# Ledger of designs, part 139: VH-VL binders against q0atu2

Target 1, 119 residues: q0atu2
Amino acid sequence: MLDKKARIRTSREYRNVFEKGKRLSGRFLIIYYVENALDNNRFGFITNKKIGMAVIRNRIKRQLRAIVREYQGQVKNKHDIVLVARAGIGKSSFEGMEKDYIAIMKKAGLFARNANKID

## First folded at step 6 (VH-VL)

Design w44 (framework fv_ivicentamab_arm2)
Fold by ESMFold2-Fast, scan of step 6:
Structure w44 (fold): chain C 119 residues (1-119), chain A 119 residues (1-119), chain B 110 residues (1-110)
Amino acid sequence: as target 1 above (119 residues)
Amino acid sequence: EVQLVESGGGLVQPGGSLRLSCAASGFTVSDNYMNWVRQAPGKGLEWVSIIYSRGSTDYASWAKGRFTISRDNSKNTLYLQMNSLRAEDTAVYYCAREGSYYDTWFDLWGQGTLVTVSS
Amino acid sequence: AYDMTQSPSTLSASVGDRVTITCQASQSIDSWLAWYQQKPGKAPKLLIHKASSLESGVPSRFKGSGSGTEFTLTISSLQPDDFATYYCQQYDSWSGEAYTFGGGTKVEIK
């Protein structure tokens, strides 16, 4: 699980990221991201009913948190990042979601070089 | 030298099955994202399927349920099992390697193998 | 799925000509576009990735430009080896599908 301090918790904080942040879309994910005034990163996760039933949405949320946790050491500090799952994510594989996350984070300039695996 | 060599194409009746092979040399398929891309006679390129480095798979919507991508790590070979073949599946099938873990362009292609579905 | 539209479908040119091929995406793909060259009976060959990054060994007369929804491939002085079909490919996948190709542009001798 992600540390409590690494989670976006309030509606105001989510709204700030959506209104002031940059947006980047991938195959299964959209990220919204903005630099914060803290000394750490915070992540938010949104899964809506377009994805599927509660069991699918809960699986997706758990898998996204696991992916974010695995790669948290590669993320540039001082950012609030919200991951929004797209409708098609329910049909994706875990590696498909992971690939999409890594790709969009690197496109956004939020990942360190050599962030994942052997070249 | 790095190369991909497809085989297994041929003439098959509608409703039939065929398995294509793609032998890799100079690199390891399990270290890469591997794809099948097809091209109908006189037409453009169409993506079919992907197998990710840890073995998860994804498919074009029209290929789901009929086509299965797989690999044999000990033989360094990629496969495409095609079932319930239709005339519109007639195409040259290419094996292709993704150039980057983070970005999906195809930096290496095989020579292709022709599949003809006809009565 | 993204729609990728190439124009023209066929282009007639002479050696030494400057030729331009256009690729339009139905939705923004940033710079996540590759260009391929395909000669008759052969597999496609990667020319350009990330809209403008030339692959090693590809002649400097090939240039990729554009971002968002509008992209061009320019060959500044057409050579005999350049008569081929060219394809663009998006790898942004905004709409939940990946690896969409354009319909191709055949560059043939005038």
Scores: ipSAE 0.043, ipTM 0.680, lowest interface PAE 7.3, mean pLDDT 85

Design w45 (framework fv_ivicentamab_arm2)
Fold by ESMFold2-Fast, scan of step 6:
Structure w45 (fold): chain C 119 residues (1-119), chain A 119 residues (1-119), chain B 110 residues (1-110)
Amino acid sequence: as target 1 above (119 residues)
Amino acid sequence: EVQLVESGGGLVQPGGSLRLSCAASGFTVSDNYMNWVRQAPGKGLEWVSIIYSRGSTDYASWAKGRFTISRDNSKNTLYLQMNSLRAEDTAVYYCAREGSYYDTWFDLWGQGTLVTVSS
Amino acid sequence: AYDMTQSPSTLSASVGDRVTITCQASQSIDSWLAWYQQKPGKAPKLLIHKASSLESGVPSRFKGSGSGTEFTLTISSLQPDDFATYYCQQYDSFSGEAYTFGGGTKVEIK
């Protein structure tokens, strides 16, 4: 569970990230990201039908939210970030997804050096 | 001192099975991502499998279904169960450590154990 | 899956020479590349991570450079201890074929 303030919730907000943001692809994840005018980060999650049935997509969404929440303190402030799951993600391990997330965030320059360790 | 020691290699016939062990000392395997990497005689390095700190696993596509990576936390030991062995599986098998989720390179290697698949 | 191509496969050199080994990725891996040294009968040893970061205890004559698809390992003044096989490795993705090694470059005495 991410705080409501940290979620991208509307179609308009997702559209803004896709249209104006940068894109980076990993093994299981694609991220789209753009700076925002807020005082915090917001995350969106997309699992489309190509991944599998609803029970698999719901599991993946829960796991991705858990990963994002765990590493929230490492992310540079004032960004809207959308995670899009690739087709193969349904057969990956939780930690494989976590490792891919960390790699793409580092590669995007979105992980802050000396980020504060917070709960 | 930190160390990895492989054992369990030997001569096995095509279609046979073999279990490799990798004993760790000076650190805890469950605090790290642990890998198996192999090298056929006179050839290059080839990644086989990973077990993540919380126990999830991933495999090279050619290894999936035949090889199983596991660990015994009480013995601080990593294993590779190899089934349906073929001549092309002949190689020195190394276990290797990734230090942390930020240190995704192999910073510690064992000495290797030779597996020969021949009649 | 990423292809990693090393060149040359073998090079002959004398003590004191500058040697350069090249590693090419089939698609961009940014700086997610490590270099390993392997001596006959021994396990590989990590030399450089993140394309250019030298590991503790590795002599300063070893230098890594590059980003994207083209990477080099340079040994500025070859020593007797440096005759070995060198491998590059990408770690840009982290599942399935996540770790891909180059074919290796053997540095031999002339």
Scores: ipSAE 0.007, ipTM 0.642, lowest interface PAE 8.6, mean pLDDT 85

Design w46 (framework fv_ivicentamab_arm2)
Fold by ESMFold2-Fast, scan of step 6:
Structure w46 (fold): chain C 119 residues (1-119), chain A 119 residues (1-119), chain B 110 residues (1-110)
Amino acid sequence: as target 1 above (119 residues)
Amino acid sequence: EVQLVESGGGLVQPGGSLRLSCAASGFTVSDNYMNWVRQAPGKGLEWVSIIYSRGSTDYASWAKGRFTISRDNSKNTLYLQMNSLRAEDTAVYYCAREGSYYDTWFDLWGQGTLVTVSS
Amino acid sequence: AYDMTQSPSTLSASVGDRVTITCQASQSIDSWLAWYQQKPGKAPKLLIHKASSLESGVPSRFKGSGSGTEFTLTISSLQPDDFATYYCQQYDSYEGEAYTFGGGTKVEIK
């Protein structure tokens, strides 16, 4: 459960991140990210049909939201970030997805200096 | 200083089982992401499985259900339990350490242990 | 399925030659590619990660380049120790298995 304020909700907002943002790929995830003019971060999630059937896509989306929620306090403020699940993510474990998220957020420079903990 | 040593390979009949060990020294297995990678005689490298720092696991699609990766933190040792072995599983099996939480590549490899599946 | 195609499969060269090995991904993997060297009977050794980042202790004659779908490993002046098989490895996992390796390129003496 992410706060509604922390979610990207409209197609226009998603388009802005894709058009203006930077792209970084991980093993199971792609992120698109751009600085916003708000005082908070917002997250979007995309699981396309290449991932698998609806039950798999819904499970992955729930797990990604849980991961983002757990680490949201470590994300640099004022960013819109869209997570796009790659085709192979359906075969990954929860910790595999978590590891990939942490890695790509650090590569993007979006995590604080002391966010090296994978517990 | 830093080393991985595999053992447990040998000749096994089709349908049989075998357990490989990988003893680590100079670093802690549970602080790292550890992998098994195999190489059939005269062929290329093929990823088999990973165990993450918190103990979650992932597998190549062809290995899932037959192979199980595990570790014993008290012995600083990685294992690969192989069941329902087939002739095409004949290979040198390497244990390998991932070099970074940010990116994934194998910075340390063991010598390898040969598994031959034949009647 | 996701493919990593390495070419040539075999290359004959002499000491002092410039050698170029190519690795092509069926889809973009950005820069998430590593290069390994393997001598007969030995484990692979990491040379380059993130397409172009040379590992500590690896001679500067080795250079990785490329991004997206096409990557190259270049050895500017081949030395006797460089006769080996070279593998590329993607760790992007897009539309395929994680850690997919190329088929290898054997660099042998003419």
Scores: ipSAE 0.016, ipTM 0.656, lowest interface PAE 8.1, mean pLDDT 85

Design w47 (framework fv_ivicentamab_arm2)
Fold by ESMFold2-Fast, scan of step 6:
Structure w47 (fold): chain C 119 residues (1-119), chain A 119 residues (1-119), chain B 110 residues (1-110)
Amino acid sequence: as target 1 above (119 residues)
Amino acid sequence: EVQLVESGGGLVQPGGSLRLSCAASGFTVSDNYMNWVRQAPGKGLEWVSIIYSRGSTDYASWAKGRFTISRDNSKNTLYLQMNSLRAEDTAVYYCAREGSYYDTWFDLWGQGTLVTVSS
Amino acid sequence: AYDMTQSPSTLSASVGDRVTITCQASQSIDSWLAWYQQKPGKAPKLLIHKASSLESGVPSRFKGSGSGTEFTLTISSLQPDDFATYYCQQYDSYPGEAYTFGGGTKVEIK
């Protein structure tokens, strides 16, 4: 799991990212992102019902948080980033999701050129 | 220095099976995303399958259930097990490397091995 | 799966000519497009990635451009070594069926 301070928690904060942020889509993920006035990055996660049952959605959320945590050191500081899972993500392999995350973060200019896993 | 060498191609009867090998030198297959790509005589390139660095796999829809990609890390060798072969599977089969986590194009190819499915 | 359409399928040209090859995607792929060159009996060779980034060792006469759904490979002054088949490949989608190649464009001597 991510630290409490690294999570977007309120509906107002999600709304701010959607209204003021940029949007970029990958195969399984969409990100919305905006620079914040804090000392750290914050992440939000959205899995909607078209992905599948709660068990599948909860698995996807856990896997996405694990991926984000693993690469948090590569993300440019002072951003609020919301990950929205697209339909079809439930059929993706874990590494397929990971590859899509790395690619979309690089497309957004939010990632360092080389990604090294934290553990 | 870095090289991929395919082997195992040949003539097979329809409905038969064949296993292709791809020996890597100068780099470690488990550190990379490895692919199989085929090309029917006089036709274009067609992606077959991928094995990710931690061992997850994905397939073209027409290959799912008939073809299996695998690797043996101790031998630094990639495999493609092909079952229930059809005439339309006749092609040169290439193994190909994607670069690092960020590089999603095929930067290294073997010279290919010909599979002919005929009576 | 994304369809990739190349035009023309065959192109006749002379040494010194400017050659233009087009690749169209059925859906937007941003700039996630590679170009390969293939000579008869040989494996494909990577020329360009990310629509316009030239691979090390590839001559500067090769240029890629475009984004979204329409992409172009241009050879500004065709050399004898350039008579080959060229393929575009999208990599906007990473697992499975989204890896697709164009049908190829054969550049042959006039």
Scores: ipSAE 0.007, ipTM 0.634, lowest interface PAE 8.5, mean pLDDT 85

Design w48 (framework fv_ivicentamab_arm2)
Fold by ESMFold2-Fast, scan of step 6:
Structure w48 (fold): chain C 119 residues (1-119), chain A 119 residues (1-119), chain B 110 residues (1-110)
Amino acid sequence: as target 1 above (119 residues)
Amino acid sequence: EVQLVESGGGLVQPGGSLRLSCAASGFTVSDNYMNWVRQAPGKGLEWVSIIYSRGSTDYASWAKGRFTISRDNSKNTLYLQMNSLRAEDTAVYYCAREGSYYDTWFDLWGQGTLVTVSS
Amino acid sequence: AYDMTQSPSTLSASVGDRVTITCQASQSIDSWLAWYQQKPGKAPKLLIHKASSLESGVPSRFKGSGSGTEFTLTISSLQPDDFATYYCQQYDSYSDEAYTFGGGTKVEIK
């Protein structure tokens, strides 16, 4: 999982990202993102009831956290980023979600040069 | 040298099934994202399916439920199982390798195998 | 879903000509576009990825340019080996489908 310092913790902080941030949609994910005044990145995750039952939502949330954690070092610093799962995400493979995340982050200009490497 | 060689195409009746093979040499399929792409006679290219390096799969919406992508790592071979075939599935089927870094361009293609669905 | 429109669908040219093929996306894809060459009876071959990055071994007479919604493939001095069909492909995350190809441009002898 992510450290407490790297998590968006309050409803006010989520609302700030939604109201002031930029939005990019992918195939399975939407990101909202805004530059913060801190010296680190913070992430938030939203899986709503349209995705499916609690078991599915909890699986998706764990998978998204794992993806974010794996690529954390490639994300440009000083951003608050909220990932919102789209209704169809429950039918996606883990690698499909990962690919979508990488593509969106690159398009947002949030990934460093040569960030996506297969090791 | 690196190669992809498809086989298994042929004439099949509507409603029938067919399994295509794609033998890889000079590299390991499980280290890459592998795709099937088709081309109807006189038409353009159309993506069919992907298998990711860890074995998860995704499909074009029209292919889901009818086509299954798989691989046999011990034989370094990719497969496409096609069920409930329709006349509009008539096409040359190519297997294709995605480039490094999870980017989605196709850097290596097979020569293709023709599938004809006709009465 | 992105629509990819290529023009012209067919182009007649002579050896030594400059050939320009255009690809338009229905919405912005930044630089997430590849170009492929396909000769009759053969598989497509990658020429360019990320709109302008020339693949290793591809002759320098091929040049990709553009970003956003408008892209071009230019062949600065057409050679006999270049008579083929060319396809653009988007691989941007906004697509409902992972890959969308243009309709193709056939470059044939005048």
Scores: ipSAE 0.007, ipTM 0.619, lowest interface PAE 9.7, mean pLDDT 84

Design w49 (framework fv_ivicentamab_arm2)
Fold by ESMFold2-Fast, scan of step 6:
Structure w49 (fold): chain C 119 residues (1-119), chain A 119 residues (1-119), chain B 110 residues (1-110)
Amino acid sequence: as target 1 above (119 residues)
Amino acid sequence: EVQLVESGGGLVQPGGSLRLSCAASGFTVSDNYMNWVRQAPGKGLEWVSIIYSRGSTDYASWAKGRFTISRDNSKNTLYLQMNSLRAEDTAVYYCAREGSYYDTWFDLWGQGTLVTVSS
Amino acid sequence: AYDMTQSPSTLSASVGDRVTITCQASQSIDSWLAWYQQKPGKAPKLLIHKASSLESGVPSRFKGSGSGTEFTLTISSLQPDDFATYYCQQYDSYSPEAYTFGGGTKVEIK
């Protein structure tokens, strides 16, 4: 479970990110991201029905939250970030999803200079 | 010097099985992402499978359920177990090294091993 | 379904010519594209990654450019060793299939 303050929870907050944010696509993930006026980052997660049944979608959400938690210390502060799972993500391994997350966050300029290493 | 050497290719009947090997020297396979890529005679390159540094795997959709990528860390060797082979699986199979999370291209290839599926 | 289209499929050229090969993605892949060279009977060799980053040991006459959906590989002054087939490859695929390759461009003697 990700800390409550680090979650995007309301429909209004999700719409703000989609409307005003930038978009970047990866192999299994799309991110939408915008700077916020808070002192912390907030994350949202979207898994739609084209991924698979509820059991698969819930597994993907849990795995994505675990990945985000693992790398939260490397994320540039003061951003609202929504992760949207693409249709093919259900066939991906955990490390495949992790690799894609790190790659897109770095491409977006949201990660420290070297995101795959913790100092 | 770093190199990859494939073996195990040959003639096999439709419905048969074959196991390919890829022996690595000069580096450790478990420190890298390792891939299988194939090329049918006179055709282009087609990705088959990946094994990540921590051992998770992903497959091309047409390969999943028939092909299994694995490794033996003690022998520093990569494998591809191919079952239920079809004529369209006839190809030269290459093993290829991919680096860490940011090295999503193949910087080292083996010489390839030919698999012919015919009756 | 995600496609990488290379053009031309075959190109005839002379030593000293400037050669341009194009690669088009059906959807934006940003700069997640590599170029490989393959000679007959040999494994592919990496030339360029991240659309424009030249690999160590690759001659400076090879240049990659582009982003989004359109990419080019240019050989500024073709040498005898450059007659080969060239492939582009993407990472940023909507499909669970990874590392989609273009169909290849064969550069042959005119």
Scores: ipSAE 0.037, ipTM 0.668, lowest interface PAE 6.6, mean pLDDT 85

Design w5 (framework fv_ivicentamab_arm2)
Fold by ESMFold2-Fast, scan of step 6:
Structure w5 (fold): chain C 119 residues (1-119), chain A 119 residues (1-119), chain B 110 residues (1-110)
Amino acid sequence: as target 1 above (119 residues)
Amino acid sequence: EVQLVESGGGLVQPGGSLRLSCAASGFTVSDNYMNWVRQAPGKGLEWVSIIYSRGSTDYASWAKGRFTISRDNSKNTLYLQMNSLRAEDTAVYYCAREGSYWDTWFDLWGQGTLVTVSS
Amino acid sequence: AYDMTQSPSTLSASVGDRVTITCQASQSIDSWLAWYQQKPGKAPKLLIHKASSLESGVPSRFKGSGSGTEFTLTISSLQPDDFATYYCQQYDSYSGEAYTFGGGTKVEIK
């Protein structure tokens, strides 16, 4: 349940992130990210058919949104971030996806959370 | 001193079941990602399963449906329930802790416990 | 299946030698690779994480290098304590499998 203002909605906005952004790959996720001129962060989510059937892709999208929402307060402000699910994500647990998200965001320098391990 | 101590290994017949234990000291298992890794006699290392800090689990494809990883937070102990055992499950089973969520690596290992599946 | 090919399977060396062990991934894993040392009858010990980051307490003669699909572990001046089996481990995969290990390289006395 991400707030409407925190969502990337248009093809133009996605294109901007892909063209100008940096890319970082994790085990189950790829992120594309760029600083924006707004006062808030915005997130986009891409799940392609290589992941599996619609029921799997819908589950993955819901879980990724839940993860992003939980950690949105730790993300450095003024960024547009697109999460692209890799083919193997459908076999991961919720916490496997969460672990990967935290790792790639921290590696990208986008995560301000001061912790080496998850509780 | 941080330490992991495995127990519960032994001789079991094909089709049988066995539960391994891994007692942790010097740290809390629920604050960490915990793994089981095995090694057949004279062979290489093979990952079996993980339990994440919030209790989600993932398994090697060959282990799924036969093996169950769990923990008891009050005893600070990790478990591996092994069912429908086969001769190829004969191995030393190690309990291992993941380093940090920056990257996945095993920074602490137990001494291992031998499981022999034989008639 | 996601494959990690480690070579050689066995090598013979003398104290003071420079030893190189190779680990090859079937597809790019960036730098998501760790190296472990295992002595007979003992548990593995972490040497290097993220391809090149040496663990605290590990002697500086151990060096990891590489990225993408080819990685190496080098021991610049082999000591008696270094005769052991070495394993690489990947933690990045398009297949969704986790923590795939290489087959191991046994470093034994010449």
Scores: ipSAE 0.052, ipTM 0.667, lowest interface PAE 6.1, mean pLDDT 85

Design w50 (framework fv_ivicentamab_arm2)
Fold by ESMFold2-Fast, scan of step 6:
Structure w50 (fold): chain C 119 residues (1-119), chain A 119 residues (1-119), chain B 110 residues (1-110)
Amino acid sequence: as target 1 above (119 residues)
Amino acid sequence: EVQLVESGGGLVQPGGSLRLSCAASGFTVSDNYMNWVRQAPGKGLEWVSIIYSRGSTDYASWAKGRFTISRDNSKNTLYLQMNSLRAEDTAVYYCAREGSYYDTWFDLWGQGTLVTVSS
Amino acid sequence: AYDMTQSPSTLSASVGDRVTITCQASQSIDSWLAWYQQKPGKAPKLLIHKASSLESGVPSRFKGSGSGTEFTLTISSLQPDDFATYYCQQYDSYSSEAYTFGGGTKVEIK
């Protein structure tokens, strides 16, 4: 589970990332990211209705949180990062989402080099 | 050296079943993302299915429910179980390895095995 | 659905010619595109990955460029070994279209 300190919680905080951050698109995910003035990273998760019904959106959101938590130690500190699920992510496997997350984080320069290894 | 060899193709009647095999040499299938790709006679390439390193699978929407990708780690072999075969499934079936765990392209292909669905 | 439109379907060229093949995606795929060469009766061979990264052992006359929705494969000085069918492949989309291929471009002798 992600600690409260590591979560983007308010509409204002989400707006800051969208308005001031950089955007990168992956296969199943879009990330928006900006450097923060805190001593830690914060993550936000958005699953829109275009993905599917609530049960699918909630499953995807839970799986994305699990992926982020597993790789949290490899993310460069002092960033606010929002993950937006793209249409079609509900048809992807867990590993398909994980693969996309690692790829886009490395492309953004936010991941250590060894993050591409499978454990 | 590194090699993929498909087998199991042949003539089958509509509605029948067939199991394809892909034997890997020089590398371990469970350390890689493995795919099946097909090509109908005189036509282009069409992706069928993937099995990820930890065993999750994804399928083309038209293949879901009829085709099942699997592997046997002890035999270092990939499989494609094909059920409810139709004339339009007639194609050469290739197994293919992804060149990177997260940045995808097919760097190694087998020779292909022909599946003909006809009365 | 990520449609990949490849043009032309067939082109005739002579040894020494510069040939250009175009691949158009219906939606942005960033740089998630590979190019393959296929000779009759053979499996496809990887030429380029990530839109512009040349595979080891592939001659430098092959070049890939583009990003987003428009991509090109250029062969600067066509050799006899280059008469083949070429395919682009996206790997940006979700599971039902994860590795959509273009329709292919057959490069044949003039």
Scores: ipSAE 0.055, ipTM 0.667, lowest interface PAE 6.6, mean pLDDT 85

Design w51 (framework fv_ivicentamab_arm2)
Fold by ESMFold2-Fast, scan of step 6:
Parts: C-alpha cells; sequence; structure tokens
Structure w51 (fold): chain C 119 residues (1-119), chain A 119 residues (1-119), chain B 110 residues (1-110)
C-alpha cells in the first residue's frame, strides 16, 4: 500500500495537477504530472466508468497502486502524479500495465538514472 | 547470430485453426517481450499479440478470444494458436522481439510464415 | 487507435536524390516513433527509434526528425539498396491497440 502522505486525496489537489501539469499518454495509462513544493511524491488514481463495472475498476486501482509502490523509489522526488486508466486497461494483463507505467514514467523523465532493476 | 525462424503457415479453410511456431537462437525468449505482427499481401503491418517476460499476454482487440500467444521455455520457441480463422486473417505472420528495457520498437524480426485462409 | 498517416504512399526517385517521407500522428506521441525499412519478400528492418536515434549499422544518409505529431524520415542521397517500403510505428499509444504502424511509403525507381 502507499503511505497516506504519498496519495493525492482532495479534489483541489487533483485539479491542480490537471490544470498546471504536463500530460503523457501510454497504451493503458495517461499521466498528468507537476512538480510540488513538498519533500515527497504524491500519486493519484482515476478509474472512470469507461473501464467497466466497479469490480473491474477496483481491481485496476489496486493493481496500479501496487505497481506505483513497487517503483516509487525510482521516481524523481517532489512530483504530484495522477494516473488515469484508459478504457482498454480492463483487458490488460498486470505485466502490461506495469510495462506501460515504466515506459511512460521514463518518457516523462520522471524515473531516476538507475531505474532498471527491482530485486 | 541472433535469429528468429517462423514455421507452421499454410492453407486453411474459414473457421479452421492453425498453430505457428517461432524458434529463437542466440538469445532467450523468456528474457524478452515477444510479439506477433502480421502483414496481409500488399498491405501494411499490424500488431497481433505480445507475451511478456513473466508470461502475461495481451492482444489486439480483434485477436482477443481467437488467438493465443504462448511459449515453451525448454525449446526457446514462441507460438501463436489461431482459431476461428477468417479470410481477413490471410497474411504473413512475423515474430518480433522488442528492444531492450521496455523499448517498444522491434529490433529483431523473423522471416515470416504465410497463412492463407481460403475455401 | 492512434491513426498514423504516411505521405506520400508512393514516391518515385532516382539514385542520388534526397527523399523525404512524412509520418503524422492523430495525437501527440512526443518522440516515441520508430522507422522500419522493408524490401520485397523480406521482414522489416529497424532503422531509427525514438524519432531520431539511428540504429547501429544503418547508413548515416538516413535521418529521422520531428516530435509531437509530425515526423520525417530523410534519405540524403538515395542509393540502389534504398528502394523499399518504409513504415513508421508509434509506441506511445492512446488506444487499446498498441504499436500502430503507418500505411507505408513505397520508394520506387523513377
Amino acid sequence: as target 1 above (119 residues)
Amino acid sequence: EVQLVESGGGLVQPGGSLRLSCAASGFTVSDNYMNWVRQAPGKGLEWVSIIYSRGSTDYASWAKGRFTISRDNSKNTLYLQMNSLRAEDTAVYYCAREGSYYDTWFDLWGQGTLVTVSS
Amino acid sequence: AYDMTQSPSTLSASVGDRVTITCQASQSIDSWLAWYQQKPGKAPKLLIHKASSLESGVPSRFKGSGSGTEFTLTISSLQPDDFATYYCQQYDSYSGDAYTFGGGTKVEIK
């Protein structure tokens, strides 16, 4: 699980990332990201109705949190990052989502130099 | 020295099934993300399916439910099981390796194997 | 799916010519685009990745440029071995189907 301080929780905070942040699209994910004035990263997750029923959206949200947690040590500090699941993500495998997350974070320049190996 | 060789193509009737093989040499398929890409005669390239290093799979939306990608690590061979074949599945099928470290360009291709679906 | 549109679909050229092939994405893909060369009866061969990064062993006359929605492959001095069909491929997909390819540009003898 992600620590509470590493989560974006308020509508105001989400709105700030959408309005001021940069956007990058992946195969199954879109990220919006902006530097923050804090000492840590914060992540938000959006799984909208286009993905499917609540049970699918809840599964996707849990899987995305697990992926973010696994790679959080490789993310450049002081960013607010919102992950928006694309409609097709419900048909993706866990590794497909993980691959897409890593790729889009590297594309955004948000992964640290040594972001390859998770032992 | 690194090489991919496809086999198993041939003539099948609509509604039939066929299994393609792709033998790898000079590298290990389970250490890589492996794909199938097809090309109808005189047409462009179309992505079909992927198998990730840990064995998860994803498919083009039109292939889901009809095609199954798999591998046999002991034979270092990739497979594509194609069921419920249609005339529009007529194509040369290539197996292809993704570039290193979640790079989604295809750095190695086989020679292709022709599948013809015709009465 | 991201629509990838290549222009022209066919290009007639002579040895020594500068040829330019354009690839347009329906939405921004940053620099996440590869170029492939395919000769008749052969598999595609990777030429360029990340819009402008030339693969080892590919002649320097091939150059990729662009970002966002418009990309260009340029062959500065066409050689006999360059008569082939060229494909762009995005790997920054916005749809359920990944790895969308352009329709191809056939470079043929004038």
Scores: ipSAE 0.058, ipTM 0.689, lowest interface PAE 6.0, mean pLDDT 85

